# Ledger of designs, part 31: VH-VL binders against q0atu2

Target 1, 119 residues: q0atu2
Amino acid sequence: MLDKKARIRTSREYRNVFEKGKRLSGRFLIIYYVENALDNNRFGFITNKKIGMAVIRNRIKRQLRAIVREYQGQVKNKHDIVLVARAGIGKSSFEGMEKDYIAIMKKAGLFARNANKID
Below, E stands for the ipSAE of ESMFold2; O stands for the ipSAE of OpenDDE; V2 stands for 0.75 times the mean of E and O plus 0.25 times the DockQ between their complexes.

## First folded at step 1 (VH-VL)

Design r1j (framework fv_recibokibart; at its last look DockQ between E and O 0.05; V2 from the best seeds 0.00; counts 0 for: pae O 5.4 > 2, placed apart)
Fold by OpenDDE, second read of step 2:
Structure r1j (fold): chain C 119 residues (1-119), chain A 123 residues (1-123), chain B 108 residues (1-108)
Amino acid sequence: as target 1 above (119 residues)
Amino acid sequence: QVQLVQSGAEVKKPGASVKVSCKASGYTFTSYYMHWAKQAPGQGLEWIGEINPSGGSTNYAQKFQGRVTMTRDTSISTAYMELSRLRSDDTAVYYCARGYEDDLWSEGYMDVWGQGTLVTVSS
Amino acid sequence: QIVLTQSPGTLSLSPGERATLSCRASQSVSSSYLHWYQQKPGQAPRLWIYGASSRATGIPDRFSGSGSGTDFTLTISRLEPEDFATYYCQQYGSSPLTFGQGTKLEIK
């Protein structure tokens, strides 16, 4: 799992990101992001019934966590970032989700332009 | 105390169906996914599929799509895997395994396994 | 699907020796979802290492897991007789879930 310190856990923390953060929409994801006062990034994940049944939601969340963890070292530090899964994500491939995440993060300026998948 | 107890060995003819049961005890049955895995004689483990805690949703490996059906009977804390149109290469030990995962930060793994059920398909 | 390739297929060692088992993924896998299971003949698999580096309950500290991306390793610092078994790596991060083909650790 993501390091505990890299997790947005409380409703208050989520609320802060939604209220004070910026929003960007991708094909499969919406991200809310705001600078934090920490020395690390924190990530949160939101899925809802629109993306599919529980098993789908759980799979998507698992995949998103995998993606985030994979690329967390390439994300500019000191940000709280919430990933909201869009309805269409349930039909996306892992690779599609990954590409969307990278694209959005780059657009947000949270990724280096040359960020690439680590094989 | 947490354990999964599977039904006994089965011998089937090609074309027949087999339904393996997995009775759970020692934990909240409706809180965990149930996975099934196949292990052919002398071979490795192969994931067949999973069923969500409520039993309302399943996810099967493509190889087994159309032939496998996973169900749950929450009243008796029992999961079932039915495999139809059996063929010789379905001969294997089949395992049920509890999938530990939560909605937010579960690491997702199979922490409890049944003892396995040998299914032999022969003419 | 993500293919996990374990090496070696068979590892023959003596008690007291160090064992190093490799699991290579066809694509990057989050460490959070890379697990190891131990299986002895006639028995069901048992969760051994989860999240690439966390020992399951009751697992001796001579076992350790490491790795990231596509390369993961299970290490046994000093083999005990009871450690000889087959070890499988597994990814739980992407459907379909997949196992490595296993490494059989046998007594030399």
Scores: ipSAE 0.287, ipTM 0.787, lowest interface PAE 1.6, mean pLDDT 93
Fold by ESMFold2, look of step 4:
Structure r1j (fold): chain C 119 residues (1-119), chain A 123 residues (1-123), chain B 108 residues (1-108)
Amino acid sequence: as target 1 above (119 residues)
Amino acid sequence: QVQLVQSGAEVKKPGASVKVSCKASGYTFTSYYMHWAKQAPGQGLEWIGEINPSGGSTNYAQKFQGRVTMTRDTSISTAYMELSRLRSDDTAVYYCARGYEDDLWSEGYMDVWGQGTLVTVSS
Amino acid sequence: QIVLTQSPGTLSLSPGERATLSCRASQSVSSSYLHWYQQKPGQAPRLWIYGASSRATGIPDRFSGSGSGTDFTLTISRLEPEDFATYYCQQYGSSPLTFGQGTKLEIK
């Protein structure tokens, strides 16, 4: 679970990421990301009704938060990052989502140079 | 009537730059990503990249990184693609196309295309 | 990146025949992100099928799309003269966006 200062909270904050940020698509996730004016990172998570029932959407959001928390210490600071769940994510395992997250974060150049043990 | 109208054909020498324009009408310009694609004579389609007109952020195909610059002017609903250090194999028709988006999922089909701009690079 | 391989490269058929055009992806693509375009010489591409199976506005019901995973198909049940063109598949299931190399459907 991420603490309060590591969360994107307001509609304005989310809109800034979508309008100003870059996007990269993975198999199950899209990330939108932009540099912020803070000393820390902030994360946001979006699921929608097209993914499935509320219980499925809640499971996916919980799993994505766990993945982000696991790797957050290895993410370059000063970024606002929004993870958007794509159609098809309901068929993914936790490990599948995790691999997808690692791949797109590496492609985006968002892991710090001393981020060891990322597979 | 959603429409994309591109600038006219260009003839350039190797080493020069070209800037192609794409004027949008009939929709909210800043609400859709704009894509650019290349089609060399007798060949298939090749994606160059995309721009988000609202904030101006871009994503380019690796092949074009460092040579392409995509910009836009929201006051006249116009996107631009500039390609520098032109080579003979840059001779192609260049298309702009509007990307479809549904709730940030980036479905990424191009539902409206410009008429294309022929760029000829002759030595 | 995801490579889309279309087959056959050229398909020669007569009006009235059934056409089957294949698009194979190098890795799995959710059908929501697999699309088809038609292009005639001297013209821009036109969106034909989106999300693997949904026809764009005004596309005749003789065109159908199907497939999942790595294998996708565009089928024309009974060819009309206006259907002879080049067809491209395209994906954005993963960045970067890519096109197949095209299948030219020509009159025999």
Scores: ipSAE 0.342, ipTM 0.834, lowest interface PAE 4.0, mean pLDDT 90
Fold by ESMFold2-Fast, scan of step 1:
Structure r1j (fold): chain C 119 residues (1-119), chain A 123 residues (1-123), chain B 108 residues (1-108)
Amino acid sequence: as target 1 above (119 residues)
Amino acid sequence: QVQLVQSGAEVKKPGASVKVSCKASGYTFTSYYMHWAKQAPGQGLEWIGEINPSGGSTNYAQKFQGRVTMTRDTSISTAYMELSRLRSDDTAVYYCARGYEDDLWSEGYMDVWGQGTLVTVSS
Amino acid sequence: QIVLTQSPGTLSLSPGERATLSCRASQSVSSSYLHWYQQKPGQAPRLWIYGASSRATGIPDRFSGSGSGTDFTLTISRLEPEDFATYYCQQYGSSPLTFGQGTKLEIK
């Protein structure tokens, strides 16, 4: 099940999340999030040039999308969420990014109780 | 119609350099990455690297680092790959291909390919 | 780098038969970054399946892709003469972008 519709595409949609959403900072990530009127979650990704060269930014963006996709089913429905990579993320491991994502989503109250349940 | 048209076949001597062009049409040239791949006779595909035509930033595979240079000219929507200090094992068909990097859930695939440029390195 | 191993190297079948082509990654690859290309002799590769399971525009529904983690499969339910070609899997979940060595599908 791949959901390509779970993306924030337009500058207007990003601006809405930044202006009306809540902000929560992690070690490597900042999330901005707001409830939407849709039947699904939408995600956006911002990797600015302070992180490093295009090589690094593209790697980070790919890894963040992989993390988001892996945990998509555990995110409370009807939210627009923008992940902004902090400058230090370029030094992080994949596991470090994943851990930060889980922690920040839990603090935001966006993860269901089953997010860390071992079955 | 989206199209990539490459320059014609080249015959070079060992030690020379070759510069292959790839002219894009039918889309916004600066909105997509351009990849380059090598295919030696009877062999599979090998990635050489990519260029972002917007800023000109490049990423090269380690094997080609130091011998390959990728550039572009946005005024004529053309990408270039130059390979220096040619050896006999550089004999191959070289392809340019458009990378789709703006799809959130599926990216890093090449949806449009050039026809290929045969480079023969022969004494 | 991630190594993609395709099997078999050559698959000899007749039109009308089912073909199953395997691509195994040396480490986990997100399905969103695994893609398949078809190449015929003298031609450029053509995008066939992207994101492990999505058919590219114009690709017949007899082709399907599946898989996750390290194991990916391209299936052709009923071979047509035009399907005999070399198929390559490709990943860009991790740099550098890599291709499998290809599976050559040939007429028996």
Scores: ipSAE 0.005, ipTM 0.562, lowest interface PAE 12.4, mean pLDDT 85
ESMFold2 (binder alone), look of step 4: mean pLDDT 93; pTM 0.955
OpenDDE, look of step 4: ipSAE 0.023; ipTM 0.683

Design r1k (framework fv_recibokibart)
Fold by OpenDDE, second read of step 2:
Order: structure tokens, then C-alpha cells, then sequence
Structure r1k (fold): chain C 119 residues (1-119), chain A 123 residues (1-123), chain B 108 residues (1-108)
């Protein structure tokens, strides 16, 4: 599960990721990631009105959290990672989002060498 | 409205297997974890495990590891819990439960429960 | 694992009285991860309080939850006949998810 320590909470924390981090775009997701000075990874999630109504946005956040939770143990340590939902994600399946997440995280080199359960 | 409808009561012999189904409706099935819990007669609730929205990942309580298998059929919005090598102490009501999240999207809790399925294991 | 211990095991009260149910955790649990359920005989559990202090939809105001750290409380300000049931606390701040053993609130 995702501990509260694994959360990016404040606007300042988000800004830091956006300003100092790297950006990669997938089919459904954009990730911003930067090294942190902590002993744990932190994750943030952003959905905007372009994704759809609040109900849809909340669903997407829930699904993305589930995906991040599933693979969090395989992500290299000391990173702040923000997931931004792209337009069209609302039409994707959970599996599709998961696949996209894995692909983009691999591309970013954020998975550990011994990571399992990844395609 | 959210509904979880479980399969009917089962009577099994020791050593047999039982597979309980949980059909979901009223919400996006592929957006929520599904949990399962056990309640022996006159006893409290015991967590069995969880399965992620896609059905590709599960986490089981140590007590049930090796004997429990959770699956999902997204095409019919149905979750399954199979328990093998049944023993008398497996006699219980088994519940499926959708797991929602708090407003902060970090807290997780079963918010809707199936009606329960009684599994009786007897010689 | 985090062990939740509820007290008392059985609470016998009359309608109109105040009920106080305790849930103690073996280690600190964030309030966001502590929840309460009500269960009546022959029925499935029903979410009652989430995040230690938030009432689930449709739950009367007479119910309140409080607490932090290792000590949590469910309070019923004025018992109604329909409130007599078993109440369970539950945490998922740490794996595995665990329940308290329950407090049976019965009519005196």
C-alpha cells in the first residue's frame, strides 16, 4: 500500500518536481520525475478538467494510484514522481493504463534492475 | 447503486475446494480493488486478501497463502475467491467487499460488501 | 501486523443511553486508516465511520468517531433500538488489513 509518506502533498512539492524534474510522455500518462533527498519515493497525481467530469477524474486518480501502488516496490529509490493524466485516458482500460505506466517508467529508467511483474 | 451479489451457500468435504463468486454492479468494476473476508460462526471478521482492479495482482494474508486464489472476470464484473484443501475450520461466511478510498485517495477501506456466502466443511 | 483490540467485548445498555466503544492499536495508526463497521446478525458488515471520524453516507449524527495514534473511539450519543449490533474497527495503514475482535452492543 501507499503510505502517506509516499505522497506529494503540497503545491511547493509539485512545483519542485515540475521545475527540476524530467518529463516523459506516454500514451495516457505524462510523468515528471526528479531525485529527492529522502529515503522513500513520493508520488503525485494530476487530473484536469480536460479528462472529463469530476467523477471521471476521480476514477482515473483511483486507478493510477492502484497502479503506482502495485509497482512502487520496484521503483528506484529517492524519486519524486508526478503522474499527469492525458486526454483520452478516460477511455482506456485499467490494463491499458497499467501498460502505459510500465512502459513510460521503463523508458525513464525508474525501475530497479531486479524488478519483477513488469512487462 | 453499488451492489455485490455473491454465489449461494456451499457444502464441501474436507480436502475439497470451493469457489465463491461475487458479481458487482452499479460502479466501474475495473476501478476498484476487491477484498475478501472470512467470518467463522459467532466470530469476528478476518481479512483473506485483495485483488487489484485488473486481476493481475493479489495479496493474501499469510494464513491463507498457498490455499487461496483470487481472480476476476472483467467481462462480467465478477470476482472469485477459491479456497482449496478445505478444513473444518474453514467453515464460515465469506464476504467480498469493494475497497474505496478516502477523499485524499490514500486511505483504503471496504465500503460495500456482498451478502456473504456460507461455506460449510464437514465430513 | 497491527493488532486492534476492542473494548469492551460486550456492552449492555438501554435505549437513550450513551455508548462508548474503544479500539486500541498495537502500534500507531494514522486516523485516515482507521475505520468502523456495524454488523447485525445475519447481515454483512456495513461501513459506518471512515478515517476515524467521518460518518459514512446515511449514518446518523448521533454516531461519532474520534482518536489518533493508538486509541480510537466510537461514540453513540443517544442509543436508538436499531443501534444495537456488533461494531468492528479496522485498519489498513499497514499490511495486512486487520479487524478488531468486535464489540457487541446489546440491549440491557
Amino acid sequence: as target 1 above (119 residues)
Amino acid sequence: QVQLVQSGAEVKKPGASVKVSCKASGYTFTSYYMHWAKQAPGQGLEWIGEINPSGGSTNYAQKFQGRVTMTRDTSISTAYMELSRLRSDDTAVYYCARVDEGYDFWSEYPDYWGQGTLVTVSS
Amino acid sequence: QIVLTQSPGTLSLSPGERATLSCRASQSVSSSYLHWYQQKPGQAPRLWIYGASSRATGIPDRFSGSGSGTDFTLTISRLEPEDFATYYCQQYGSSPLTFGQGTKLEIK
Scores: ipSAE 0.022, ipTM 0.731, lowest interface PAE 4.3, mean pLDDT 91
Fold by ESMFold2-Fast, scan of step 1:
Structure r1k (fold): chain C 119 residues (1-119), chain A 123 residues (1-123), chain B 108 residues (1-108)
Amino acid sequence: as target 1 above (119 residues)
Amino acid sequence: QVQLVQSGAEVKKPGASVKVSCKASGYTFTSYYMHWAKQAPGQGLEWIGEINPSGGSTNYAQKFQGRVTMTRDTSISTAYMELSRLRSDDTAVYYCARVDEGYDFWSEYPDYWGQGTLVTVSS
Amino acid sequence: QIVLTQSPGTLSLSPGERATLSCRASQSVSSSYLHWYQQKPGQAPRLWIYGASSRATGIPDRFSGSGSGTDFTLTISRLEPEDFATYYCQQYGSSPLTFGQGTKLEIK
């Protein structure tokens, strides 16, 4: 599970990301992201009722969390990132969600790149 | 129904290693984190760490860092915890537990537990 | 690490009585991350209350949880014989995940 300090915890913190952050849409996910003044990244997750019943929303949250945690080492430091699940995510595979997450994080410039090495 | 079935009791000598298994059934194994906890005789519970069965990533309590290794085999829905360089104070019942989360995503709790595996370390 | 201190260590009561079990944290813990487990001798712990106040599936309504900040309470309004067990509080508001030392509820 994500450590407490890696989570966006309050409605005010969520509102800050929504109001001041940048937005990028993927196939199943929308991310809102903003640089923070902390030494770590924080993640938030929003699954709304349009996705489906609670059992589906809970499955999606667990899978997204697992994806975020798996790739946490590739995310550039000092960002607050909120993932908002789109209505169609309920019919996605785990691999589909993972692929979408990677694509949007790369497009947002949030994944660290290997430095080009001149031989 | 959700079940977590652990391997049987083990007796080990100091300095040996022990590997405990936890076989999951009744749910999608890769969708839930798995935690491991220790309970010494007559004592309370102590957290050892967690594993994400999907990607295999782990997070260990500092006290066990360097001695514990958690792995899983998704083809048989089984998680493993290996503890090395055993000492007498490692004598305990070891539990695996599935982690669920509440509606808000922030409420996380081990909701189903295995029956426990007694590991005795004696010279 | 956050230290959870449970009191009393042992609580001796009779069936029919009210039980109040306390869990105090060394620093503030969001109620969403505070949980209670019941454990009987020779058995695995069982989730009893999650998020400080929500009863787990199948738990009788005589059990209630409350509290916020550093002070949390588990209350049993009218003890039944099956309720005598050890109860543990647990937090994962901060890493590492920690448990209290337990309160043993025993028959007087």
Scores: ipSAE 0.006, ipTM 0.551, lowest interface PAE 10.4, mean pLDDT 84

Design r1l (framework fv_recibokibart)
Fold by ESMFold2-Fast, scan of step 1:
Parts: structure tokens; C-alpha cells; sequence
Structure r1l (fold): chain C 119 residues (1-119), chain A 121 residues (1-121), chain B 108 residues (1-108)
């Protein structure tokens, strides 16, 4: 579970990330990201109905929050990052989502860990 | 069952102010932004602005900045839009609409019934 | 701001016919944030299609949405009398939020 200050919570904050941010696509995830003026990172999560029924979307959202929480210490500070789940994510394992998250964050230059040390 | 119920029609003189209410029920009022939109007779929709009912923060379209004020009362789950210094071209139906924060359905998933504001001498 | 242009402005058809409504954006819009609303005279707009292609709850399967980038389409495969209304597209992807001018679907 991410604490309150690490969550993008309002539609205005989400629009700011989409409008000003960079976009990068992975296999199951798309991220939008922009540097913020805060002293911490904030994360947002989007699961469209194209993924499946509400129970599946809620499961995916909980699992993505758990992944982000686990790796939060490795993310470069002062960023707003929105994770958008792609339609195929409902068929992915937790490990598959985790792998995709790490790969896309490294590619975006947001992950502090060297790729060779993780894989 | 989500419902947004707006106040009744108003007739105002140029230069007056009008305050429209929007009472929410069937969901957690403070969890979603409330938007306001204008529709002049026979015209399309125009976004006016939004309010976060939790903290009370607002964001207005530049065209309405300085004349519009959005507020809320969380004790009665009601949002308000006040438009001042009314002109004839403010004659319109004004709608409130609930935002969705992308976890189930995007966009303006529920709308109030609209409030007709007529500005005439 | 993103300008949404709908065409045609008015579409006159008979029940049983196919309707195709277009919405073109001045710049690319993520399909996830392109929505369609239906509005009947004297009524509030109602969310109809969200994320370019997903039907809102209760919307008949004769309605379909498609498109990506700058070109989006709402299609009604076989018109029913209750479908005659004005349809608006909306982008939610960037501020300020904007609507198209609407396509009025009327009985011929």
C-alpha cells in the first residue's frame, strides 16, 4: 500500500502528467512521467474496462500498487508517474507485471539500479 | 444509485450574480472532482471548471476566471457554482457533472439535470 | 487546447439505416481519453462510449466506437427511433477539457 503523499489522487494531477509528461510503452504497461517540484515521488494507476470486469481491474490495480511500493526506493526522486495497464495485462502473472515494470522504468531512466545488477 | 440534483431555474438582470447548487447522493462525495459546464441555447457544451470536494481546491477555464467561484459543503454533499457580473451571453443551461478517477469508468459518468439561467433586462 | 471537429453537423437518416459519426482532433489524443455523450432535447448529456470503443453500462450493442490518434468514429449499425439525438465527442487527455460541436442525428 503506498502512503497518501505517494499517490496521484485527483483528475487535475493526472491531466498534468498526461499533458506535460513523457510516454513509454512496455508489454503490459504504459507509463507517463514528469518531474515534480515536491520532495517525493507520486504514482497513479489506470485500469480501463478494456482489461476486463471490475474484479479483474481491481486485482490488477492492487498488484501494481504492491509492485510500485516494493521498488519505490529504487526510483529517482521528484517524479509524478502514471501507470496505465494495457488490455493484455489481465492474462499476466504478478511476476510478469513486475518484470515489465522494472524493464520500462530502466528504459525511462527512472530506475537507479544498473540493469546488469538486477538481471 | 448515483444522483446529482441541481437547483431550479433563475432569471437575473445584467450585472447580478447567480449561485447554482448541485446535491450529490449515492457515492462518496469527497472522492471525485465535480465539473461544471455551460450550454447556451441551441449550442454545444463548454467546460467552465472543476472543484476537488475534499480540499476545496478549484481550477477554472481562463474565459471564466475572475467571474466564477466554485465551492462545496461536505456536510450536505452539495457543490456550488457562482457566476458574477452576468451578461446576456451568460444565458444558458448550466450542468454539474461527476468525474471518474479512472478506476472503473472514465469521463463525466453522471450529470445533473441542468439549471437554466436567463439574463435579461 | 485541443479542438475536436465533428462531422457531419447534421445527419438525416431513417430507422433501420446505419449511421457513422466522425470526430477529428487537432492533435493526437490517447484513445483511453476520447469519450462520446448522447444528449436528447431538454435532457442532460449521458456518457455513451468511453475510451474510444467501450460501451457504457446499459448501452445497446448496435453502438460501437473506434479510432486512434486524431480520427475517431461512432457507428450505429441499425438505427432505432430512440437513437435520434445529438452526439458529442470529448477529450479528457489534456487541459482544458474540450468537447466537439456535436452531430445532430435527425429523422429523415
Amino acid sequence: as target 1 above (119 residues)
Amino acid sequence: QVQLVQSGAEVKKPGASVKVSCKASGYTFTSYYMHWAKQAPGQGLEWIGEINPSGGSTNYAQKFQGRVTMTRDTSISTAYMELSRLRSDDTAVYYCAKDEIYDTEYGFDYWGQGTLVTVSS
Amino acid sequence: QIVLTQSPGTLSLSPGERATLSCRASQSVSSSYLHWYQQKPGQAPRLWIYGASSRATGIPDRFSGSGSGTDFTLTISRLEPEDFATYYCQQYGSSPLTFGQGTKLEIK
Scores: ipSAE 0.006, ipTM 0.554, lowest interface PAE 9.6, mean pLDDT 84

Design r2 (framework fv_recibokibart)
Fold by ESMFold2-Fast, scan of step 1:
Structure r2 (fold): chain C 119 residues (1-119), chain A 119 residues (1-119), chain B 108 residues (1-108)
Amino acid sequence: as target 1 above (119 residues)
Amino acid sequence: QVQLVQSGAEVKKPGASVKVSCKASGYTFTDYYMHWAKQAPGQGLEWIGEINPNSGGTNYAQKFQGRVTMTRDTSISTAYMELSRLRSDDTAVYYCAKDSWYEGGMDVWGQGTLVTVSS
Amino acid sequence: QIVLTQSPGTLSLSPGERATLSCRASQSVSSDYLHWYQQKPGQAPRLWIYDASSRATGIPDRFSGSGSGTDFTLTISRLEPEDFATYYCQQYDSSPYTFGQGTKLEIK
């Protein structure tokens, strides 16, 4: 579960990631990410109106949080990461979102599956 | 400021229907679900249902299914809850409440509407 | 439906004391969908803690939330007179969304 230490919660923290971070786009997701000075990762989530209705945006946000929680232990420490859902995400399956998340995190060099879970 | 203003108190006879309104201001009405909750005198809160103001889609608690109808009018940023076949145990304060970024966290509430069902 | 059981039903304490309020779910609830509200007599509820542990805007830091799975707790480290109210937990993990029956915090 993503406790308070693992969440980006203030406008200032989001702005820091957008201003100083790198951007990488997947099929359904964009991530913005930057190293932090903490001993843990923090995640933020953005689902905007172009995705669709509030019911769809809320479902997508819940599913993304579940995916991030599932793979939290495999993400390299000391990063603030913001996930932005792209317009087409409403047409994806849960499995499609999960696959995209894994692919984009690996491409960013932030995700090593089981290789680094000990460190 | 963000505000929800509900219609005034109603006194109804058993078997009648009541329709409570909830006028939203200070935010984009279609961006967040609107919830309705019941609170009988001296009792706790009971969730009745929700409406997506963008689509008009609804989701009701089983206890109220068949007796409750939620609607909205986007041109005047107003949500409605109609409860039919009123019984004495429907006597309560009814609240509308706006969903939030925190999904299911109802961050703004109407002032409440007292509905009294008596002979 | 998920049933939320709050305990105690009534908690009688004095200002300056620590309050611990429990919310137990009949089945697992994600902490992302467990929220707490404060309600004073004659007033609408107010969102107090969201996502099990995050304070809503303007809520004093003497309030903290914790828990996961089926067991959630709201703690007030040092009670102030304005904290005496009824507190409700609520889940949004599974429809129908439900509230606990409330814990009334009253002055001893």
Scores: ipSAE 0.006, ipTM 0.562, lowest interface PAE 12.8, mean pLDDT 85

Design r2a (framework fv_recibokibart)
Fold by ESMFold2-Fast, scan of step 1:
Structure r2a (fold): chain C 119 residues (1-119), chain A 120 residues (1-120), chain B 108 residues (1-108)
Amino acid sequence: as target 1 above (119 residues)
Amino acid sequence: QVQLVQSGAEVKKPGASVKVSCKASGYTFTDYYMHWAKQAPGQGLEWIGEINPNSGGTNYAQKFQGRVTMTRDTSISTAYMELSRLRSDDTAVYYCARGLEWDSSPFDYWGQGTLVTVSS
Amino acid sequence: QIVLTQSPGTLSLSPGERATLSCRASQSVSSDYLHWYQQKPGQAPRLWIYDASSRATGIPDRFSGSGSGTDFTLTISRLEPEDFATYYCQQYDSSPYTFGQGTKLEIK
């Protein structure tokens, strides 16, 4: 699981990323990202009610956290990154979400082109 | 310091409605979710629902859906829970509690509780 | 809904002893969404352990949380008199968010 220090915690922190950050859209995900003044990366996860009921949204959040955790070693340090799930994500496979995440992060310049699973 | 202060005890007749308030201080009211929980005498805790004070969006446990309404007034940093069509098994202490995070939401600060007694 | 079953219902121990409190979920719960609360009679619950293993502010290091999947544990290494209370686990992984029935830790 993601270390608690690696998670965006409050509405204020989420708003900061949305207002100050850059936006990049993938197939199933949108990321908002901004450089932070900390010594580490932080991640946030947003699932809109249009994706489905709470059980589906919670499943998507768990899967996205698992993906983020797996690739945490590939992310350039000192960034706040919010992942927003798009409506179509509810029908995606885990592998589909994973590939989309890698593609977006590489395009954003937050990953090396050869990003690999951390284990 | 963060404080959640709830309204005082209420005695209601079956079929009536009760509206419990929870006044927040010591933090930015719109930055944290507000949750409500029920504890019947001698029993455990039961989650009722949540409100996002920034948007006004709510989510209720199915057991309370149709009888509970959660609202807030950002001008006075106060959240409200109204429970309608009261029954004897609604007799309980009702708590408000602040959610620490948008996604995992541990309840880091709690109100003192409001005893609602439903009796004829 | 996810049912959380706490065991034992009542645990009778003396100060100085080790306490182990169990919380079992009817289906898998991410540790990020498993929290523990302490409640004393006549008081509101207080956040004790969050995200399965992180101590809340001010909580003594004799308290530890562990577990994943369906099995979670709250451990108190050496009981102090002030530790006798009811402990509730809670999951925020799936709506409706649920609490266990509580383990009452009482003095022998």
Scores: ipSAE 0.015, ipTM 0.618, lowest interface PAE 6.9, mean pLDDT 86

Design r2b (framework fv_recibokibart)
Fold by ESMFold2-Fast, scan of step 1:
Structure r2b (fold): chain C 119 residues (1-119), chain A 121 residues (1-121), chain B 108 residues (1-108)
Amino acid sequence: as target 1 above (119 residues)
Amino acid sequence: QVQLVQSGAEVKKPGASVKVSCKASGYTFTDYYMHWAKQAPGQGLEWIGEINPNSGGTNYAQKFQGRVTMTRDTSISTAYMELSRLRSDDTAVYYCARDTFESGYLGFDPWGQGTLVTVSS
Amino acid sequence: QIVLTQSPGTLSLSPGERATLSCRASQSVSSDYLHWYQQKPGQAPRLWIYDASSRATGIPDRFSGSGSGTDFTLTISRLEPEDFATYYCQQYDSSPYTFGQGTKLEIK
């Protein structure tokens, strides 16, 4: 799980990332990202009904938060990043989601060169 | 329908530069990385590099570093690959190809039809 | 960089026969990032199998991919005339992305 201060929480904050941010699509994930004026990164998570029932969507959100936390040390500071799960994510493994996250973050240039895995 | 259309064949002298274009249609150009690959006559495929059309960021194979430049023009959904200081072994068909990672499966799809570049004295 | 070695270089078979094409990597490659392409003379390559074992849209079920680590295989269970082409494996696990040298499948 991510700490409270590392989470995007309000609709207003999500709208800011969508309005001003850049977008990059991965296999199971889409990210929207923008630099913030804070001393930390913040992450948001969106899982829509096309993924599956609430139990499946909640599992996916929990797994994505775990992945984000694990690689938090590799993310360049001062970004707001929203992860949007694509319809196919419900059939992916945890490892598949993790690989997709790493690849998309590298493509976006959001991973620091000498980044370290937290866990 | 997603399509990549490349510029026509070029004949160049050693030492010259060539700039190949790849015009995309049928999708949002800035959402997908674009790759370039080389295929010398009768040989296999060789990856040259990639460009993020959204940011303009590039990553080139070490073998082509210093001689290749990839750019794009988002207003006309077109990617470019410029190869400088041409040598005889640069004679090849050059392909652009769209990254499928952003479509939810992996690999390069579709590919442009290819551009034959001939370097001869 | 990861080197992909395909064998055989040329495979001569008749329609109706089974074809087995090998791709070996110099380092371990995740199956999620190994792909196969088909190329016919004068044409651009086409994505054929992605993620080591998934058929691309429209690809007949006589084609199957398998493998993990350093050893990957493309199998055609019963060759049709249209299947004679050059097949390339490719890794997308680490930059620079590399291709094998190709296996040419030709009519006997």
Scores: ipSAE 0.006, ipTM 0.558, lowest interface PAE 12.5, mean pLDDT 85

